# Designs tried in a protein design chat: VH-VL binders against q9nrl2r1430to1533. Part 183

Target 1, 104 residues: q9nrl2r1430to1533
Amino acid sequence: GGVHELSAFEQLVVELVRHDDSWPFLKLVSKIQVPDYYDIIKKPIALNIIREKVNKCEYKLASEFIDDIELMFSNCFEYNPRNTSEAKAGTRLQAFFHIQAQKL
Short names: E, the ipSAE of ESMFold2; O, the ipSAE of OpenDDE; V2, 0.75 times the mean of E and O plus 0.25 times the DockQ between their complexes.

## First folded at step 13 (VH-VL)

Design Q11 (framework fv_nezutatug; at its last look DockQ between E and O 0.31; V2 from the best seeds 0.00; counts 0 for: pae E 11.4 > 2)
Fold by OpenDDE, look of step 13:
Structure Q11 (fold): chain C 104 residues (1-104), chain A 123 residues (1-123), chain B 107 residues (1-107)
Amino acid sequence: as target 1 above (104 residues)
Amino acid sequence: QVQLQESGPGLVKPSQTLSLTCTVSGYSISSGYYWHWIRQHPGKGLEWIGSIHREGDTDYNPSLKSLVTISADTSKNQFSLKLSSVTAADTAVYYCARTDYYWGSHRYGMDVWGQGTTVTVSS
Amino acid sequence: DIQMTQSPSSVSASVGDRVTITCKASQSIRTYVAWYQQKPGKAPEPLIYDASSLESGVPSRFSGSGSGTDFTLTISSLQPEDFATYYCQQFYSTPYTFGQGTKLEIK
């Protein structure tokens, strides 16, 4: 079961990264571009970090993997107002994730 | 080559609905990131009207007095604009435009525009 | 709404001149800025996206810079075909807003 789950996580991360709305989430937010980001967001995370954790088999449960993905979106919506391009991209990507996560 | 072209009545009476269509060729609207409507009142600057994402979500300029509706028809490779209850203030050249997404780039810009169509609101 | 204050409203210059147009956003918008060129009776044409990236086919004499609130479009050596009106636009949040435009005229 664990190997199968790991493969599923890998595939889902690949699909998220390939999504056109993944651009806000590919890497950690730049402190240069957003100087106050890390004053507000205390648990920063991005798809590259999640992918690394998957590759290292750090997720033992699907819920742990899902929690990190949801944290990523939560951070986006916490920092970015709903009318921002990042928030809009996040909304669409999260919807996509929720559909794909049903397969886990 | 990607081309956009606006079409619709060039004359609309006050209080009526302005309807325009943007026909896209050489590119599927289903592949585009955003599809936009922009207008330019005679002798004035550019004003964003609204946009539709390829997944169907829409954004509209809240400063417009007219009710804005933007929709897409993938079967015709078109997207449309409707402005209800128009006034003389809606007289303008109307443009449709595209935003596309490229990996590694924040392609938030309108990289392809239609030639524009003039709409006059008059009795 | 985010305001894009563009300056100058008009500028007179000669062929070969260096021309600078600025846009100031009412709040930080990172690098989500595009620049357009518009000639009379024509649709706007894209010049710059993401504040500093040159659109395909645009001459290298055009360049964009800036982040946060202050953005600049520069034409290093003005050519005859560059006389037009230029606009900045922000894509940070809706409603997307344009600068009021800069008309570049022949001196």
Scores: ipSAE 0.882, ipTM 0.940, lowest interface PAE 0.4, mean pLDDT 95
Fold by ESMFold2, look of step 13:
Structure Q11 (fold): chain C 104 residues (1-104), chain A 123 residues (1-123), chain B 107 residues (1-107)
Amino acid sequence: as target 1 above (104 residues)
Amino acid sequence: QVQLQESGPGLVKPSQTLSLTCTVSGYSISSGYYWHWIRQHPGKGLEWIGSIHREGDTDYNPSLKSLVTISADTSKNQFSLKLSSVTAADTAVYYCARTDYYWGSHRYGMDVWGQGTTVTVSS
Amino acid sequence: DIQMTQSPSSVSASVGDRVTITCKASQSIRTYVAWYQQKPGKAPEPLIYDASSLESGVPSRFSGSGSGTDFTLTISSLQPEDFATYYCQQFYSTPYTFGQGTKLEIK
C-alpha cells in the first residue's frame, strides 16, 4: 500500500542490512565463485535486490515483501547444511526479521 | 586451555544402553556451537555419531538415529551420549569433540578432541 | 551420504620426502574439508580446516588445497614425527563423513 507501508519496508530492510548476520544475504551469490548455486536455487534473491524493489515501489502488499524476505531465507536453508556459517546466520537473522515484522 | 574428557563404563553387555559423558573444562559448553560424539572401530576409520547444538538441537548419523540420544547439562558443563540396544558392532573407542564458530570465522572442523574412551560390548 | 574417498591407503617414505594425500568427495562440498593427524593410541589432532587453513601450531611443511570435490594434503619435507594416520572429513552436510585414512610409515 501507502506511504506508511513503504517507509516501514525501507526501515525493516535497513535493520536487516545492519544486523551482524546479514553478510550472506547482502548480494546475490557469485556464480563464478559458487558454480553449483544456481543449479540448486531457481529463484535467487538478496537484500540489495529487495531494497531496490522497495525503492522502486515494486511491493504493493506487505505479503509480497514478506514473501521475498522468506524466499531469501528458504534459499539459504535449501543450499546450505544446518552446520554452515551461512545457515546459522540465516536462522538468527530470520528470528530477528520475525520480531521486526511486527511493525508492518 | 579447553579440555574434553570422556567417562563411562568400559564394558557393556549386548542389548543394554551405552552411556558416556564428556566433561568440558576451561570453556563453557553454552558458549560453543556444536558438541560431537565420534567413534573408531578396532583397526578401522572414524564414524561421526552425532552432535548437539548450544541451544539443544541435535543431529544424528542416520544409521544410528533411532538408537542414539545426545544431551547437554550446562550446570555440570557436560554433554552425554546414550546408545541403546548395543551389539558387538558398537565396540569402539569413543571420542567427544567441539566445533566452535563464535570467533567470527568460516572455520569448519573439530578443533578440540577428548582423549577417547574404549568401550567393549560383550556378554 | 557424501562419500569421502581417500588415497593412497598407505605409503612408506623417507625423511625429507614430499608426500601428497588426496581426498575426493562424491559431490561438491565447496571448501568444507578438515584434515586430521592421528598417532597410535591417541585422538585425532586437527591439521587443516576450510581446505587450506592451517590450525594453530601446525608446522608450515603441512599444506592443504582444493575446492569442490578434489582436495589434497601435502607434507613438503617429511619428518620422523609425521608417522601417523591421516584423515579427511567433510563438514558440509550430515553425516559428517571421514575418508578411510592414509597410514604414513617412515622408512
Scores: ipSAE 0.008, ipTM 0.595, lowest interface PAE 11.4, mean pLDDT 86
ESMFold2 (binder alone), look of step 13: mean pLDDT 89; pTM 0.932

Design Q12 (framework fv_nezutatug; at its last look DockQ between E and O 0.78; V2 from the best seeds 0.74)
Fold by OpenDDE, look of step 13:
Structure Q12 (fold): chain C 104 residues (1-104), chain A 123 residues (1-123), chain B 107 residues (1-107)
Amino acid sequence: as target 1 above (104 residues)
Amino acid sequence: QVQLQESGPGLVKPSQTLSLTCTVSGYSISSGYYWHWIRQHPGKGLEWIGSIHRSGDTDYNPSLKSLVTISADTSKNQFSLKLSSVTAADTAVYYCARTDYYWGYHRYGMDVWGQGTTVTVSS
Amino acid sequence: DIQMTQSPSSVSASVGDRVTITCKASQSIRTYVAWYQQKPGKAPEPLIYDASSLESGVPSRFSGSGSGTDFTLTISSLQPEDFATYYCQQWYSTPYTFGQGTKLEIK
């Protein structure tokens, strides 16, 4: 049911945020730090935004929640070369997510 | 207090494998973000050799001719470096170091270093 | 690989002097820069992380600044214990690379 799914989403977001590789994803990328980021990434998203959506019950399906998480990673890999610290963190965090998502 | 200590043979023959161990005390290696090996050839600058993440993922410097292997043993609170097929160019002081992670913040830099161990490659 | 070009390679200064060391990255690396101090026969010690944040226990006379490609380490008033070699390092991508070092010597 919806309540159980919401709780699962909340818990997963908590686990993602607590992960030590979450640092690139905790909040939206700073335009000051990365001036061209928003020229490239058209659908920016971060864990704080996803958490808010969960709290507001905006996700009706697990697939919608998963899509936003995957978008977050997709954005990271689209903008950051594979050997960057962000991409490496993203790779590990995504792997963790995929394992945890199997429980949804 | 967190301390890192390098150990291993100080003399290695050419074409052999250099093996070093970094013993960590006062801190669990499972709690660290990255564990690094860095070297410094006599009178030269610092060269990053490679790192191991707490997850076990490794990164190595592609410029090194020797095959690099970094591993971790959580039961011993150690991580190790192996360089195969060493040459005189691998003579250096070898350091192990840590990058730590704080909640919500990635700490950029190596905040704790070992004292270094000298390795000489010579026939 | 990202090249970190450090300048000057050496500098002679006197106690009380203001000293500035520069590090230029071959590409933008945001603020992913650390600075280290190394004395002869000793391991490097961290000074600055994230381009401008002081490591714990580091005197306030040390400061770091910069973002993108240009970074600076400044010692506002040189003390006798500050004579050493300094290195910058980038954490933007692997391989992690250091500047070639700046040897700060007594004039």
Scores: ipSAE 0.866, ipTM 0.934, lowest interface PAE 0.4, mean pLDDT 94
Fold by ESMFold2, look of step 13:
Structure Q12 (fold): chain C 104 residues (1-104), chain A 123 residues (1-123), chain B 107 residues (1-107)
Amino acid sequence: as target 1 above (104 residues)
Amino acid sequence: QVQLQESGPGLVKPSQTLSLTCTVSGYSISSGYYWHWIRQHPGKGLEWIGSIHRSGDTDYNPSLKSLVTISADTSKNQFSLKLSSVTAADTAVYYCARTDYYWGYHRYGMDVWGQGTTVTVSS
Amino acid sequence: DIQMTQSPSSVSASVGDRVTITCKASQSIRTYVAWYQQKPGKAPEPLIYDASSLESGVPSRFSGSGSGTDFTLTISSLQPEDFATYYCQQWYSTPYTFGQGTKLEIK
C-alpha cells in the first residue's frame, strides 16, 4: 500500500544490504561463474533487484515484497548445501530479516 | 595494528587435552567475522581445525568434531582451542587466524595470522 | 570433503621468470579460493582472496584467476623474496581444505 509501506520496504532493504551476511545476495548469481545455477533456480532474485522494484513502486502489497525476500533465501537453500558458506550466510541473514520484518 | 598471538604448553602427553589461547590486540574479537584455528604438521601442509563466528556459532573439521571445542571470551579479547585425547598425530604448529568483514566480497580467506605455536605430543 | 590438488608440488625458477601454480578442486567451488605465501619458520601470509582479488599490500606481479574447479596463481616476474611455499584454500564448504602446497625454489 501507502507511502509508509514503501519507505519501510526501502529501510528494510538498506538494513539487509548493510548486514555482513548480505554478500551472497547483493546481485544475481553469475551464469559465467555458476553455469548450472539458472537450470536449477527458476525465479532468480537479489537485493539490488528488490531495491529497484521498491524504487519503481512495483510492490502493490507488503506480502509481495516479503515473498521476494523469502524467495531469495529459498533459492539460496535450494541451490546450496547446508555446510556451504552461502547457506550459512543465508541462514543468519534470514534470521535477521525475520526480526526486522516484525517491525513492519 | 592487529596482532594475534597463540599461547599454551609446547609439550602435551598422549590422551591429554591440548588447550591453546589466541590473544588479539589492536582489534576487538566481537568485530571480526570468523576466528579460526589451523595447524601444520611437520614438513607438511595446512589443516583447518575449526572456526567460531562472531555470533558464537562454531564449525569444526568433521575428522575432529567430537574432540574439538572452540570458544571465545570477549572480555579478555581471546578465543581458545581445546583438543581432547591427543596422540602423536596431533604434533604440529598451531595457528590462530582472522577472517575480517569488508562489505561485499572480501570474506574469503584468513587475512591475519598469529605467529604459530609448536605443540609436541610425546610421553 | 573437497580436495584441493596443487600442481606442481615443486618448481625451480630464476629471478625474472613467470611462474604459474595451479589448484584443482574436486568439485565446483565458484570463486571461493584464497592463496597464501609461507616462508620457512613463518606463518602463512594472505595473497589472493575470491580467486582473483589481491590482498592489501600484495605486489601487482601476483595475480589469480579461475572459477569452478581450476584456479591459477601467477607471478609475472619473480623476485628473490617470492621463493616460498604457496597454498590454495577453498571457502566453499566445511571443512575449509587447503591444497598440499607448492614449493617455489631458486634455480
Scores: ipSAE 0.586, ipTM 0.869, lowest interface PAE 1.5, mean pLDDT 90
ESMFold2 (binder alone), look of step 13: mean pLDDT 89; pTM 0.928

Design Q2 (framework fv_nezutatug; at its last fold request DockQ between E and O 0.93; V2 from the best seeds 0.80)
Fold by OpenDDE, fold request of step 14:
Parts: sequence; structure tokens; C-alpha cells
Structure Q2 (fold): chain C 104 residues (1-104), chain A 123 residues (1-123), chain B 107 residues (1-107)
Amino acid sequence: as target 1 above (104 residues)
Amino acid sequence: QVQLQESGPGLVKPSQTLSLTCTVSGYSISSGYYWHWIRQHPGKGLEWIGSIHRSGDTDYNPSLKSLVTISADTSKNQFSLKLSSVTAADTAVYYCARTDYEWGSHRYGMDVWGQGTTVTVSS
Amino acid sequence: DIQMTQSPSSVSASVGDRVTITCKASQSIRTYVAWYQQKPGKAPEPLIYDASSLESGVPSRFSGSGSGTDFTLTISSLQPEDFATYYCQQFYSTPYTFGQGTKLEIK
């Protein structure tokens, strides 16, 4: 049911946050550190935002939750070239997510 | 204490494959974020060769003419470097090094190095 | 590839001097910079990571600063054991390139 599904989302977010490759995704990109980020990325999102949405029960469907996670990775790959540390971390974290998402 | 030790033949003939191994002690290679190979030509600066992530993902310097292969053996707590078809230009001191990780932050640096091993390419 | 232009290539100084070494990246690399010290016949030793964080065991006279494209290693009061070659390195993208080095010599 809904409560069970919510707990699954919470647990998955916890696992993503604890992953060693989560560092690019823990919070929104700083405009000070990356001045042009928000000129390129129009739908910024991060794990702390997703976690908040989960806690507020904003995800009614697993597909909505998955969409936000995939958006997070999409943003990373759109902004960061493949050879960057962020893109590499994102690639590994996304692979981990895809495995974990099979449990949803 | 974490220690890295390079090992392998100190002399390699041209066109042969250079093979080195980095043995890690006091720390599991599965716990490291990245493991690196670096070299230094005589009297020159440092050059990054490539790295292997704990997951097995590898990155290589595309400027190297030789084919680079880096692999890891968790059972032996080692990671290795292979350079194919070497030439005299591959003569250098070769270092292995570690990039560690603390949760929430990538440590941008190599905090532990091996002592280095000299490899001479000569006929 | 990202170029790390290190300056100066060499510098002569005396014990007690303040020494500054600069590394300029060809593009913005945030704070993804490390500094190393290397003495003749020895492996490089880490000094600074993440542009400004001091490695464990490194004397406090060493400091790093900078973000974006301009980075600096500073030795506030040079000691005899500090005469060596210093390198910067970027970890923003592969290949993880080094500066060409700065040889710090006794005046």
C-alpha cells in the first residue's frame, strides 16, 4: 500500500545518500561555485529535495519518484562532460539506483 | 598504516609489455575511492597514467601512445598496470597512489603514494 | 585536457621567507586541486587537498587557497626542510593533469 511504498522510497533515498558517489547530488548545486549552472539546468533537483518530497508524501506513484531521481542524473550528465568527476560519480550512482529501483 | 608498494621488472625491451603491480597493505583496495598510476620521466614532472575505481571503472590518459590497462585483484589486495608496445619514452619512475574518500566529500588529492619503481626500456 | 600552469618554474629563497606558488587552470575546476612536495629521489608527498585542506601531519606553515582557475600554495616561513619541488594537480576531469612543478632552492 501507500505506507509501504513510502517507506520503500525513504529507504532508497537513504541508500543513495549513503553511497560514496552521492557527493554531487546531496544538495543543489551552488550558484556561487558554478555560476552558469542554472542557465543550463532548468529543473534543478537533489537528494535532499527528493527526500523532503518523500517525507511530505508528495510521491503518489513510484514512477513519479523514479522520474525525479532520473531527472537528477539527467541534469548531471547534461551539465557535466563524461570525463568529469561528477559525471563519473553520477554514472556509478545511477547504476546503483537502477538495481535498487527493481525492488520498488 | 596504509602502505603502497610497486613491483615489477626494472628492465623491459622495446615493443614488449610493461607490467607493474601495486600491493596495498594496511587498507583494503575495495575501500579506496580511486587507485592511480603516475610516472615521472628522468628529470621531468609528474604524469598521470590512469586510475581504477573500487567498482572496477577505469580511466586512462588518452595522450599515452601505449595501450594502458589497469586492473585490480581484491583477493590479493593489488592493482596492476600494463603498458603495451613500450618504447624508450616509457622509461620512468612509476608510482602508485590512492585517493581516499570521506562520506559526503570527495577528497581531491592523492594522500598515499608508493616509493616508486624505476622502469627502463632498453634493448 | 585541462592545463595547469604553475608559476614560477623555479624560485630562490632564504629560511624564514614567505613563499608563494601559483597554479592556473585552463578552465574552471572549482576546488578540485591538490599540492605535493617532492624531494630528489623520493616519492611526492601530499600537502594540500581540495585546494585548501591541509593533509595530516603537514606543518601549519603550509596553506592552500583558491577556486575556479587560480590556486596558491603558501609557505609562511620557509624552513630548511622545505627546499624541494612542488606540484599542483587537478581532479576536475581526466586526465588528472599536474602543473609542471616549482623548484624551490636555497638563495
Scores: ipSAE 0.893, ipTM 0.948, lowest interface PAE 0.4, mean pLDDT 95
Fold by ESMFold2, fold request of step 14:
Structure Q2 (fold): chain C 104 residues (1-104), chain A 123 residues (1-123), chain B 107 residues (1-107)
Amino acid sequence: as target 1 above (104 residues)
Amino acid sequence: QVQLQESGPGLVKPSQTLSLTCTVSGYSISSGYYWHWIRQHPGKGLEWIGSIHRSGDTDYNPSLKSLVTISADTSKNQFSLKLSSVTAADTAVYYCARTDYEWGSHRYGMDVWGQGTTVTVSS
Amino acid sequence: DIQMTQSPSSVSASVGDRVTITCKASQSIRTYVAWYQQKPGKAPEPLIYDASSLESGVPSRFSGSGSGTDFTLTISSLQPEDFATYYCQQFYSTPYTFGQGTKLEIK
């Protein structure tokens, strides 16, 4: 809803982008580098897209914002086995997100 | 620049614990992304032993998981390897190494290596 | 575990030759490959990260390419200091396996 809530979403996204484990999530996975990704992941999303949605005020409820971020992590864990560099980064970034989201 | 140096006993008896320390100079280990232990058996290739993330999370080669512990001491700017129940098969040159961090991409590779320390497991 | 298979296991070449070393992953690893040079009695030295990016101070005669499963290290004009053993390593998933090495010998 209000301007404080939109500012909180922006601040949280900026903190996620700046985190050292954000590298798998900054932009959508390249179909050239990972040809089968979009056969497996039906609702792709990344931090740049989430940030644009915040800037365009497309999130009307905090739950919608949280759902997109959790979708981003869910996609990571669905595509990537636990022992991959992407999944390890995702696990750490998700833990950071949960801490920051509690402060909202 | 950044320098890594392995230290520890060069001779270890079978069934004992091999303990090695990597001292990092010119860089804080809390700023690095991953810190690794690697070994090279005589006349053979390289084997990754395990890694510690700057957060303290560890990953171990499954072939060694029950026997290996990697830890970090930020106050001494060191990280360490303990390998329990050693046998002659653990005779190798042991290296420590860094994977650095660069925002926007995982800079995949071990960009700084120690000089190596020879460990012999013998009666 | 991801198997990294290097070929050839050894190569004999002369100064000035073009040398190509390949590394094949047992499954797709994107570009998460590094290459190292190791001289006898010395630690490995980084050459290439992220499949194709040169490490600092590495001469431009070295190049890397590939994505997915097939990766190549090329030395465009071999120099005397390039006689060494070369290893690839994947960073896609643990254990972070190395190739078995390619020994580059003087002809």
Scores: ipSAE 0.617, ipTM 0.879, lowest interface PAE 1.4, mean pLDDT 91
ESMFold2, look of step 13: ipSAE 0.615; ipTM 0.883
ESMFold2 (binder alone), look of step 13: mean pLDDT 89; pTM 0.923
OpenDDE, look of step 13: ipSAE 0.882; ipTM 0.940
ESMFold2, fold request of step 14: ipSAE 0.607, 0.613; ipTM 0.879, 0.879
ESMFold2 (binder alone), fold request of step 14: mean pLDDT 90, 90, 90; pTM 0.926, 0.935, 0.934
OpenDDE, fold request of step 14: ipSAE 0.892, 0.890; ipTM 0.947, 0.947

Design Q3 (framework fv_nezutatug; at its last fold request DockQ between E and O 0.90; V2 from the best seeds 0.81)
Fold by ESMFold2, fold request of step 14:
Structure Q3 (fold): chain C 104 residues (1-104), chain A 123 residues (1-123), chain B 107 residues (1-107)
Amino acid sequence: as target 1 above (104 residues)
Amino acid sequence: QVQLQESGPGLVKPSQTLSLTCTVSGYSISSGYYWHWIRQHPGKGLEWIGSIHRSGDTDYNPSLKSLVTISADTSKNQFSLKLSSVTAADTAVYYCARTDYEWGSHRYGMDVWGQGTTVTVSS
Amino acid sequence: DIQMTQSPSSVSASVGDRVTITCKASQSIRTYVAWYQQKPGKAPEPLIYDASSLESGVPSRFSGSGSGTDFTLTISSLQPEDFATYYCQQWYSTPYTFGQGTKLEIK
């Protein structure tokens, strides 16, 4: 998309990064710290990767951008039981994202 | 400097509701990340009762979930614990505590504690 | 529920000694461990979060390490004020359980 969409994607990802529940999603999960993560999660993604894709204009449609962010949350809930600190943060950040995504 | 102080009755009769308040000074509870209640039974270790997130979300120890309510009153800068249907097993020192937030870190832990208040459940 | 098992239950040591206290989780909890110090009649005080990060104002003789299931609190040169009971706590999932405590006594 155009320069307006790039600015909107950038602003939304910045708001997600600034959110106090972004900590599980800032970077890819460490294979050293969590050895089995990549056995379970086949399409890993994180906010730093999404932000870089926005910077490189890799999203052609808002739906592609939204799909990557929803994949990030889906990965979180697939790997982490709901009573974990990661899943609780993911639930809150996803709710925030749904509100912000209405602006796209 | 952040300070937490528990208050409430020190003696509660069996089957009644234990009600405690944590008053926060030097810090707004709306700026905190999590606010917790913990107890320590006589001569024993620590037990997490539950927490309230700044969003209002609550988490409770499953062994107490139907009996526990934690709430916050930002206008009074307080958060509270209610534990219903108490028995002698609920006799303990009760603490309130904060989890602070540091952006980008796994900053989970209770960095500020209240002084504790002793609650005895007895006839 | 995740069980946190501390070892030893008590330890007797002298000023200047190096002391280690271990905490074992019943399942992997990544690095989501905090450590606390509690003196008799007082509230617990924070020492370490995220397995190895020192809380503000905590002396550098305290250190933490570990990931997964095995965690260690170390006091490199024991001081008189360090005689207390020490607790670990996991923050991986609710209920956020504590270890049973390790009492550190003067020899």
Scores: ipSAE 0.656, ipTM 0.884, lowest interface PAE 1.2, mean pLDDT 91
Fold by OpenDDE, fold request of step 14:
Structure Q3 (fold): chain C 104 residues (1-104), chain A 123 residues (1-123), chain B 107 residues (1-107)
Amino acid sequence: as target 1 above (104 residues)
Amino acid sequence: QVQLQESGPGLVKPSQTLSLTCTVSGYSISSGYYWHWIRQHPGKGLEWIGSIHRSGDTDYNPSLKSLVTISADTSKNQFSLKLSSVTAADTAVYYCARTDYEWGSHRYGMDVWGQGTTVTVSS
Amino acid sequence: DIQMTQSPSSVSASVGDRVTITCKASQSIRTYVAWYQQKPGKAPEPLIYDASSLESGVPSRFSGSGSGTDFTLTISSLQPEDFATYYCQQWYSTPYTFGQGTKLEIK
């Protein structure tokens, strides 16, 4: 049911946030630290935003939730070269997410 | 107290493989974020060799001519370095180091180092 | 690769002096910089992480600042035990790279 799914989303977000490789994704990228980020990334998103959407029950389908998480990773890989710390963290976190998402 | 200690032969012949081990005490390797090998040629600066993440992911310095292999053995609480086909240019003090993770912070620095071990490449 | 250009290569100072060491990255690396102190025959010891955060046990006279490409390590009042070689390091991307080092000597 929907309530169970929402709880699953909440739990997964908690697990993602607690993951050691979540640090690039906890909040939106700082424009001060990365001035050109928002010139490149047009649909910025982060775990705190996704968490808020979950809390507001904005995800009606698991696919919508998954799409936002994948967008978050896509943004990371679009902006950050493979050898960056963010990209490496993102790669590992995404792998973790894919495993956990199978439980949804 | 977290301690790292390098060990291995202090003398290696050219073209041979340099093999070092870092033994970690007072802390589980499985709890660390990254484990690093760094070297310092006599009278020179620091050079990063490579790292291994707790997941097993490895990163190596592509500027090194030798083939670099870093591995971890959680059962022994050790991680190791292998450099193949060494030359005199690989003579250095070799350090192992740790990067720990603190949630919400970017503690990517190397906060604990071994005392270093001298490796001389000579015929 | 990202180059960390550290300056000066050496500096002579007296006890009580304010000392500043700079490190310039070849590209923006946010705040992903660490600073280390190394004394002769010893392993490097951490001083600063994330450009401006003081490592545990490090005296408050040490401070780090900067973001993007320009970073500084400052010793507000030099103590006798501070004479050593200092290194900056970036962890923005691999290969991780260090500055060339700054040898802080007694004047």
Scores: ipSAE 0.896, ipTM 0.947, lowest interface PAE 0.4, mean pLDDT 95
ESMFold2, look of step 13: ipSAE 0.577; ipTM 0.862
ESMFold2 (binder alone), look of step 13: mean pLDDT 90; pTM 0.929
OpenDDE, look of step 13: ipSAE 0.878; ipTM 0.937
ESMFold2, fold request of step 14: ipSAE 0.612, 0.595; ipTM 0.876, 0.861
ESMFold2 (binder alone), fold request of step 14: mean pLDDT 89, 90, 90; pTM 0.923, 0.929, 0.928
OpenDDE, fold request of step 14: ipSAE 0.891, 0.895; ipTM 0.947, 0.946

